# VHH binders against Thymidylate synthase: the designs that were tried, part 27

Target 1, 260 residues: Thymidylate synthase, of Methanocaldococcus jannaschii (q58167)
Amino acid sequence: MVLNINSFYKNCRGEFMRAVFIYHKNNQRMEKFYKNLLNEPDFCRICDDCYNCRGNWTFKNNVKNIVIEEVYEEFVDNPYDYLPELPEGDICIAQLHEDLLYELPLLLKEKGYKALIVPSETPHDLSLALRRDLKRVCSNYNIEFENPKPFCSLEKKEGNEYINKFIDYFKIGKPELEIEVENGLIKDVKVKISAPCGETYYIAKRLKGKAIDDLKEEIANAHHNYPCLASMEMDKELGDTILHKAGYIAFEVVEKALKK
Short names: E, the ipSAE of ESMFold2; O, the ipSAE of OpenDDE; V2, 0.75 times the mean of E and O plus 0.25 times the DockQ between their complexes.

## First folded at step 17 (VHH; framework vhh_7sr4_2)

Design bb1 (from aa6 with G35A; at its last look DockQ between E and O 0.88; V2 from the best seeds 0.00; counts 0 for: pae E 2.4 > 2)
Fold by OpenDDE, look of step 17:
Structure bb1 (fold): chain B 260 residues (1-260), chain A 119 residues (1-119)
Amino acid sequence: as target 1 above (260 residues)
Amino acid sequence: EVKLVESGGGLVQPGGSLRLSCAASGFKFSRYAMAWYRQTPGKQRDLVADITRGGYTEYGDSVKGRFTISRDNTKNTVYLQMNSLKPEDTAVYYCAASRHLYPEGYDYWGQGTQVTVSS
């Protein structure tokens, strides 16, 4: 039964979501997020016993990436020298130099975008000042705005219609699991929402067959083998590293699933 | 050379008003967020108000409704209008510039200007 891939990703209204990633050439984190949604066969081959735990799905027809040149200057006098024409889309996921990012909402508005997501994986991806500006400007343009730090902390919120739809459609954001336990062992783990990097699938695989008491260790090992790319630099806003926060999210998602 | 120079401080009676100015030079003023801090001897420096590039403002709880921060990019100047001053507002007021704002830190600081509210 060729599961019509098209039926699986239609929202309740049969609408398709278009997501556009915009980032600089050397941004491996954003590249990973983008490639996760493509789900190419060679995206993940960490396990010796790979059985394609992610499944046969792809959003290659729903997502695009725009990769721009690296910016080394502290200040960009002409941001439009770097910013390309944007394609049509619904949601934009961006990590850019701040002077470029500052101009992005206007471009998005012109193209009819409904939401802007700016993940912070390092303390330097988005300043508090610019966050404030973007939030206000986007609001003025009727564009939803979120700055998840890290990206895997993105969760549904009241008032974020399109971002919520994004999470449901692409099944990425703050991870969610369903765990079945039998006789003190993990019998099955279903990924409802994955971290944007795809780590949640690997965690799910690693948890199967394990005892409840061993899950913490397994999650820790999973982070090691499927390395989180979030920064180890101290984030002053968090009072901790973004990497640590990502780790905590991974633990919390399993804990939450077990309590259900 | 980067320079932030505060002015407008002085002695004022309770209920009075002052307008502080901070003249900036040596950096791209329009690309920076600006802030006012105040400090009394023996105490930590506290945020009074800040303003982003886009002109969006935030205030400390103790000064909300009484103080107004604003900026003029054509003059490279940030202002703090202080109304309904109280003795508790007595402090050295500092101007700061940052790409990030609190808590990430500030790139530049002024020398400070004394504000004294007393009968």
Scores: ipSAE 0.814, ipTM 0.917, lowest interface PAE 0.6, mean pLDDT 93
Fold by ESMFold2, look of step 17:
Structure bb1 (fold): chain B 260 residues (1-260), chain A 119 residues (1-119)
Amino acid sequence: as target 1 above (260 residues)
Amino acid sequence: EVKLVESGGGLVQPGGSLRLSCAASGFKFSRYAMAWYRQTPGKQRDLVADITRGGYTEYGDSVKGRFTISRDNTKNTVYLQMNSLKPEDTAVYYCAASRHLYPEGYDYWGQGTQVTVSS
């Protein structure tokens, strides 16, 4: 009996998507985004009395990671000393040294990828100059491109057919919740779209049973307790820290769900 | 030693043209974004134009359609072609280089060249 390790999970419409995460060794943020989609039992260990608020799902057959050796030099003379041949895939999520990342769109085009996401979790994850270059080169190759800052700000956009499908298929991006309220108390919270770091499940757990009158402190405490890893460094483009931006998104998502 | 040396400034009548050059040395020019900034006395430096290592340009609103930035990686030189010059274009023009563009900051700056538009 031979098991096909490359079999892909399909949703209820028979659709599937293949995502490839490529990043440098010791990039804990990118590793967390990848592992969130695996949903192994030890992914989240923040609660003493865990009851599996995330559920029993996995995309382990739909996602792959490529870990690149760390690059310490300012310039890479030959990027292809580091960059491997890419596997088959539909969408790439990447954080790399800029000389490597500059070459990545050509590799994606040659393998028929349809989209590239480069998340920024620190002010230094993607320069404005390289973002401009990547957007233009990807457009020329008919590859969709987004640089969400933070990753949990990624939302659907007209013209982003494949990135929109990524959000729907993997259920990660800008969070979406459904909240049931009875007698001024939160009865249940369903996570429709999770932040890529996984914090949305933790927030949903923290909200269950709480009064709707004072959720701001509960959400703020949950956000700061969760190991999101977004930077606390001031980001000049945002005029705030990326961690604060992610926290504001968490507040907005809960407020939106209460109004629905 | 890194050097950025601007040239081509001078006095010109309104409606005239000038071409600024910035010769670069001491760094891997082809790996850097380049920019032109300008400054009048008592005011902040304003972005005039920038160009990425991949050749993609952006312009300040007041110069769009009149100014053109370009680069020649074989000569390590960035240019600013300034057409239809106006008195309000009078400033010291600075060449700058960065792996990143503002707001990430610039690694290197030139000493500037004066452009004066006056009859």
Scores: ipSAE 0.451, ipTM 0.783, lowest interface PAE 2.4, mean pLDDT 88
ESMFold2 (binder alone), look of step 17: mean pLDDT 85; pTM 0.860

Design bb2 (from aa6 with G35S Y106F; at its last look DockQ between E and O 0.73; V2 from the best seeds 0.56)
Fold by OpenDDE, look of step 17:
Structure bb2 (fold): chain B 260 residues (1-260), chain A 119 residues (1-119)
Amino acid sequence: as target 1 above (260 residues)
Amino acid sequence: EVKLVESGGGLVQPGGSLRLSCAASGFKFSRYAMSWYRQTPGKQRDLVADITRGGYTEYGDSVKGRFTISRDNTKNTVYLQMNSLKPEDTAVYYCAASRHLYPEGFDYWGQGTQVTVSS
């Protein structure tokens, strides 16, 4: 029974969500997020005993990537020299030079986008000043705006209809697990929401069959084998590294699941 | 050469007003967020107000409703209108510019201007 993959990802209204990723050519982080949603067979082969733990799903018909040239200059005089024509879409996920990003909401508005997500994986991805500007501009355009730092911290919020739908539809954001425990061992782990990088699937696999007391170590090992690409540079706003925050999120999701 | 020069400080009575100015040169002013900080001897430097490239403002809790930050990109100048001044507002006020704005770590700082509120 070829489970019509299309039936699994219809929202309650039968509508398809369209997501567009925009990033620079050398941005491996955004590439990973995009490829995670494609879920190609060669995306993840970390395990020697791979049994395709992620499953046979793909959002290749729902997501697009726009890769633009790297910008080395501190200031871009003509952002539109770099910014391409945008396709139609519902949600945009962007990491761009700030001068380009500043112009993005206008372009999104013209194309009917409903939300803009700007993940911060490094301290330099988005300044506080630009964040503030983007929030205001997007609000004026009736575009939802979030700046998750890191991307795996994205969670549902009241008032974010389309971003919430994004999380539910693509099942990425702040990770959520269901864990079944039997006789002190992890019997089963179900991924409800995955980190955008896909790490949550790997964690889930690693936890199966393990004792509760060993889970911390297993999660730590998982981070090592499925490396988080968040920056190790100190983020002044967080007072810690974004990498550490991502790690904490991974621990918290398991802890939360066990308390249920 | 990058330069931020504050002016307008001085002695004022409680309830009085001052207007600080910060003249910027040597960088693309319109591309930077601008901020005012203040510091008293022996204490940490505190944010008073900031304004983004787009002109959106934020204020410290202690100055909300009394102070107004504004900018004129044609003059490369940021202003701080200070009304209803209190003795607690006495400090050296600094202008700062940042391309990448965080709570700390600004790109450029002025030399500061003394504001004294006393009867």
Scores: ipSAE 0.409, ipTM 0.729, lowest interface PAE 1.4, mean pLDDT 91
Fold by ESMFold2, look of step 17:
Structure bb2 (fold): chain B 260 residues (1-260), chain A 119 residues (1-119)
Amino acid sequence: as target 1 above (260 residues)
Amino acid sequence: EVKLVESGGGLVQPGGSLRLSCAASGFKFSRYAMSWYRQTPGKQRDLVADITRGGYTEYGDSVKGRFTISRDNTKNTVYLQMNSLKPEDTAVYYCAASRHLYPEGFDYWGQGTQVTVSS
């Protein structure tokens, strides 16, 4: 049989990845991360003059969500009263009550998952004690583990084969942009990797046509206007708010793209 | 009512060993991280060792390799095995409990037990 280059690239790009988001009912942040990957037309309705800056794509056949009951108790005596049997999947993205999270690595191991991401969008999303337990238990199970704080700080890391593939496949994590400039004005902005909340597309739209001299103010305004929902509470580990950290990432990303 | 009771302190020679115990009651011990801190007069409390609910430990630099923290959830007790003791280890040792560890603070503290390392 005669092979051509196009059929080879198709086979190499035929790889798919299955991601499972598990979180409590009314967790708007986690729901937004999940729905960002669905990319349904009503996902982003911020702009009166929408021109579909996100484009036409979907990962609806590659992602699932598991929404579990809210936990109001300080302690959960029987975590499996809440936790279901997990579906088949490769990567789990989770925010849960800590007594439930404590059990999650075993469930992931039993189903053959390769990675666990627990994003922190508030200071209370994952304690430092449980982060240590999760990292050690996942390591023992050969499950990659990351606790990005915030989620848009997630970047590729040597040794994180499956999380690196997650970033490449779904195009979410620490944002990456390409910016075209003419005569001190931004002509075009291409989103290579978006923040998991989807804000990077909105920032890219807001930057188009703007003067380079005013970008910091425009980025800050866009960041605060977009419902990323990151906490404004002081985070003792960061020495700052998580919202400010996410805003700094947005500035860094644009600055990096302009230096190219 | 919550109670953390340290025991096992005392006077010991340099190079000697001592085992501290901290008996806990009145809270769900197995759901908490446990720590040992020490304090010399006029100074802040310093972390000696901690252990998560899952049994994973960390140590202050000055005690690594000499001290071992452990826990027994069936007895609601955390231990500190102190070997190769030095005069610099002289302090009041406190047991503490927290679900969170570190910058989030501690929920419960014991009253302390004196350890004195002297010739």
Scores: ipSAE 0.601, ipTM 0.841, lowest interface PAE 1.4, mean pLDDT 88
ESMFold2 (binder alone), look of step 17: mean pLDDT 85; pTM 0.855

Design bb3 (from aa6 with P103Y; at its last fold request DockQ between E and O 0.82; V2 from the best seeds 0.00; counts 0 for: pae E 2.6 > 2)
Fold by ESMFold2, look of step 17:
Structure bb3 (fold): chain B 260 residues (1-260), chain A 119 residues (1-119)
Amino acid sequence: as target 1 above (260 residues)
Amino acid sequence: EVKLVESGGGLVQPGGSLRLSCAASGFKFSRYAMGWYRQTPGKQRDLVADITRGGYTEYGDSVKGRFTISRDNTKNTVYLQMNSLKPEDTAVYYCAASRHLYYEGYDYWGQGTQVTVSS
């Protein structure tokens, strides 16, 4: 459903936000995060009995993507051979070759961006050295910076005004659910915040009508059936795989909603 | 051929100062994080200090406030200024280079320079 393509969407408080996703060609993970916010009907085709659990909405007028040519050389001597002039925007979500990413905060500052999110879905998406540089440079430019690993671990923080608004406006980040229970059965599940990959809507659908005693099995089955793109490679910083951390987040979110 | 050559070590009295230098060649120095590590016999190498390509530093707890790491990309050299030296600082000090700091491992190591704090 297209809702006035010539106007920005606003939430019920009259607020809006512009997000720009920048990533390399063939980056399926970043493409999925971007397309999740478009919410076109072919985004999720998992269920034979689909009742449109995601609902009718789109942020097409509030998000843009910039697809950069793949970089095969180890060192990029002139990052600006690859990086375009950025459009107007408030928040940038980026995964790029590190020599390009090193330059990105300056481009963001020059265009008045307020935040940079660099998700890590694999151990190699952002080095610890560059993360330190980005955090310090963004702080110097008064740009909020987060490196969620994985992206669905992104949550609100004191002092992150624009990233907090991003989470509230686009309803993506660390998932949040509301669950209504009647006589030991799940009667309704509302998605307040979805994982950026869209998995949370699928989990919510799978839980409806299930007994509370069976939820661990249902969550595990849902997570297995949904194409979570997080890496199965051991991440030395986490001491576990990023995929496992995403799975723990899915369990934690449902358990938290049941305890309310 | 990559080379990291430490210099500036030696014998110094407690409370004294030394400045270590590490001259680098054979790689794109400005694109690497650089670090200083130290090792006493029978122990693993410990982080003393490191510095990113952008110049942002971290220090081991026991040296913070006393040691300063710096780099000069035009001379391909990283330095360690060591002040208020203690006998506990006695060790072989190694220069290291990493494209991605410790996460990706250390790509290059120097041969070390001895620092002895005694008397």
Scores: ipSAE 0.579, ipTM 0.838, lowest interface PAE 1.6, mean pLDDT 88
Fold by OpenDDE, fold request of step 18:
Structure bb3 (fold): chain B 260 residues (1-260), chain A 119 residues (1-119)
Amino acid sequence: as target 1 above (260 residues)
Amino acid sequence: EVKLVESGGGLVQPGGSLRLSCAASGFKFSRYAMGWYRQTPGKQRDLVADITRGGYTEYGDSVKGRFTISRDNTKNTVYLQMNSLKPEDTAVYYCAASRHLYYEGYDYWGQGTQVTVSS
């Protein structure tokens, strides 16, 4: 994907989408998701033989981040002490203290937001109770709501018009690849949709020139070198760690692409 | 000290009604999800109904349409209206509170109140 670095990105339909990230200071996960969409040259410095595998694109004019103070208390009596006025936007990606998050849908409604995405990267990012509240409240406000666990599991769903558009517009969510194979080797890998952290680009690079039988090992190594920041703590809802799930997603996307 | 005190249990005939109350103290009630569970001797404790801090409810399949959970934050009380009671509803009913509801369960439990449905 090649985008004009100096202008607002409009898709082939002439659409313009605004995404706002809101998270606490020192949240490395959310910061990584946001910076992935900026796609600055210094975002990825992993490879010694870097040839800018991600390409020249940026959503810097489409995305904003709101970084709020860290909350250490279990209870926040006045969430509005922490929550600033929100800018105009279409999609909100949020990871916040639950008492703050509880108030967020109302603020989003007032500003005309169409969707709220709350990624869970740890088992403690969003409780079952609050998930229920957010789902119902957002529905009442005609705001689409998803809680992908992890963020790279976000996929298109029937009824999620704006979230689906978000995935297609920003090319992030559950990864999708196109793989060309020639003589038992990976000839080319095209990233259609990347994990929100950007790992899919690195995987794509690592797969090129490799034999089909070696791909599992390459993917495993990719996870090590482009470290997933999802939690290694057991998630009882998943019956596994969120980190493992992210890993499985990475394997599955390659497998799926090869079966085409 | 955290306290959950159930009341309203008793003996009722099939088809009858009861209203359980749970009075809470010692914690920020309005910030917690509340729930009712029931247990019979020798069996596991099962969810009857729960209500989030936002007032959104869920029910066990066996009680849907018959039971209603509600809360009054001004009184720090959660209620369970039980209509069309059946013998199989006989159990000890427990009130529970959870700040962060995960699969680990609830933070606080009451002592329970006996509900007996019998002709």
Scores: ipSAE 0.820, ipTM 0.919, lowest interface PAE 0.6, mean pLDDT 93
ESMFold2 (binder alone), look of step 17: mean pLDDT 85; pTM 0.862
OpenDDE, look of step 17: ipSAE 0.792; ipTM 0.906
ESMFold2, fold request of step 18: ipSAE 0.435, 0.400, 0.410; ipTM 0.768, 0.753, 0.767
ESMFold2 (binder alone), fold request of step 18: mean pLDDT 85, 86, 86; pTM 0.863, 0.867, 0.869
OpenDDE, fold request of step 18: ipSAE 0.811, 0.813; ipTM 0.915, 0.915

Design bb4 (from aa6 with K28R; at its last look DockQ between E and O 0.63; V2 from the best seeds 0.56)
Fold by OpenDDE, look of step 17:
Structure bb4 (fold): chain B 260 residues (1-260), chain A 119 residues (1-119)
Amino acid sequence: as target 1 above (260 residues)
Amino acid sequence: EVKLVESGGGLVQPGGSLRLSCAASGFRFSRYAMGWYRQTPGKQRDLVADITRGGYTEYGDSVKGRFTISRDNTKNTVYLQMNSLKPEDTAVYYCAASRHLYPEGYDYWGQGTQVTVSS
């Protein structure tokens, strides 16, 4: 019985979603997000006692990456020299030079994209000015737009049909856990939604068998051993580092799960 | 050399109007967001209005409906039309430019122009 791998990733409505990542060659963060969805066996080998805690799944047939050359210039006079032809897709995840990013919604519109996600992992990934422009332009093109800062803060919102579907389909965004506690110990942890980097799976593994009182320390250690790649530079909008925010999200997800 | 030069300030009666201009030079004006800030002695500089390179605007709460920011990329100039002026609008008004607009910090600032609203 050739288990049609495609059957496992049908949403409740039998729909397939296509996600396209577009980023520059040296962008290790976006590469990690993309590779997380591929879930290749060699993606994560942090643990000495690896038992493939993530499971045997892959979105390799649903996701594509477009890697473009690095842009060093402050201003790009001809963005289309760098921007390739886009494949067909439903949702685009992009981190690009601002002059390139500014042109992206038009290209997405032409190809029928329904949503654009621009994660900010550094304070310089997307300016407030461009964010405003993109929000308006995308709205005009009937493209949903979100700028999660960091990417693991992406959550469902009313009015974001396709982005919400994206979260549910690929199981990435603001992380969600189900935790079972027995006799003061973590008995089981189920990952419902993972941080786009995949950290949530590692956290889940580390929490199993631990006492409730030790969870904060375990989460901190997990965050260290599965290093967050968000910037340690102060973000003026947040009044804190994006790395810290990612850390807080990791703590909050566990706390929320325990209160249920 | 980067230069932002404000003009159009002065003394006006309550309910009056002024139009500020900021002439920019020395940088790619069309690629920058532009903004107007105001400051009174001893107080912090506050956002009055800003406009992105795409022409999308935002205003401080106290000036919404009364002030309008606009830009002309062919003239490298940003404008602030101020209507229904109040004594509370009295301040030094500064023009600012930013490639990467953040809540705080602009790449370039003008010298400022005094606006005084008084009977």
Scores: ipSAE 0.448, ipTM 0.753, lowest interface PAE 1.4, mean pLDDT 91
Fold by ESMFold2, look of step 17:
Structure bb4 (fold): chain B 260 residues (1-260), chain A 119 residues (1-119)
Amino acid sequence: as target 1 above (260 residues)
Amino acid sequence: EVKLVESGGGLVQPGGSLRLSCAASGFRFSRYAMGWYRQTPGKQRDLVADITRGGYTEYGDSVKGRFTISRDNTKNTVYLQMNSLKPEDTAVYYCAASRHLYPEGYDYWGQGTQVTVSS
């Protein structure tokens, strides 16, 4: 199947975006980000007492994935042997071997893409050297570029018209919640923007009915139990730092919502 | 065997110029970020300039506008053009290579070349 603009999901304002995820085979984190936007019935299987906390939505007509064979060699001499012809699209979300990723901005420009997001979920997902190259080359091509570390740290930024629209359209990035409190108890939690792994809906479910005091432990437990963390092999030296940042973001999101 | 060999150091008057060269061999030069660092006795090495595989540069604040880093992948060589030299620029200058330019280190270092700026 090909993405068809006439069949794309449009929000109530008539807006839509086409997103392409490109990543290596067995990259479970990138696959989770892609599948979160599909919202197929088996995406979240955590709760015995499941009600549909995520709701009935899908972006299946707006997203496509491209899976590249794994590369274990340090150098790739012929990147175009691996890189396919790209489909038409607006924004690319990528994690690739650095020799392949180095070539990606040119391919994006030739197909009229407006933005590139390269998330870092481990310390090794994007080097500082390549990040500088990507930022400069994308800028020269009028392609917006972000390297969120982790992906759930992605927030709107002045000058990022298309990435800002990505966040608003797909409602993923740095989480945003709306919380109703009654008599010191959380009455309801609305997810305005979810973490790209989907955990924010699970956290919101776990907070419903809880006392406003001592929520830190409940948030930490929910964050720990959600499979996006379970499917990630953490680098003990650096991955612990990235893991803690994601957990801190989840806590700050709830605190911010409680102050309103 | 990986080798980084600096040349072009020496004695120069304040306000003068020098061009340092670093000849590289034994690794995929075009795939590496390259940098120049300098060290005065008793102090740690300070970043002077670096350049990515794509040719994008960064400079230490004290040399910005006076020094220019460049690279020639056909000659496996990185250069540092040093203009308007000051006595504070006196140091041993080291060439370095990093595949990824991680903040914690470089993969390879040269032997260093002395630059002395004095009257």
Scores: ipSAE 0.626, ipTM 0.857, lowest interface PAE 1.3, mean pLDDT 86
ESMFold2 (binder alone), look of step 17: mean pLDDT 84; pTM 0.855

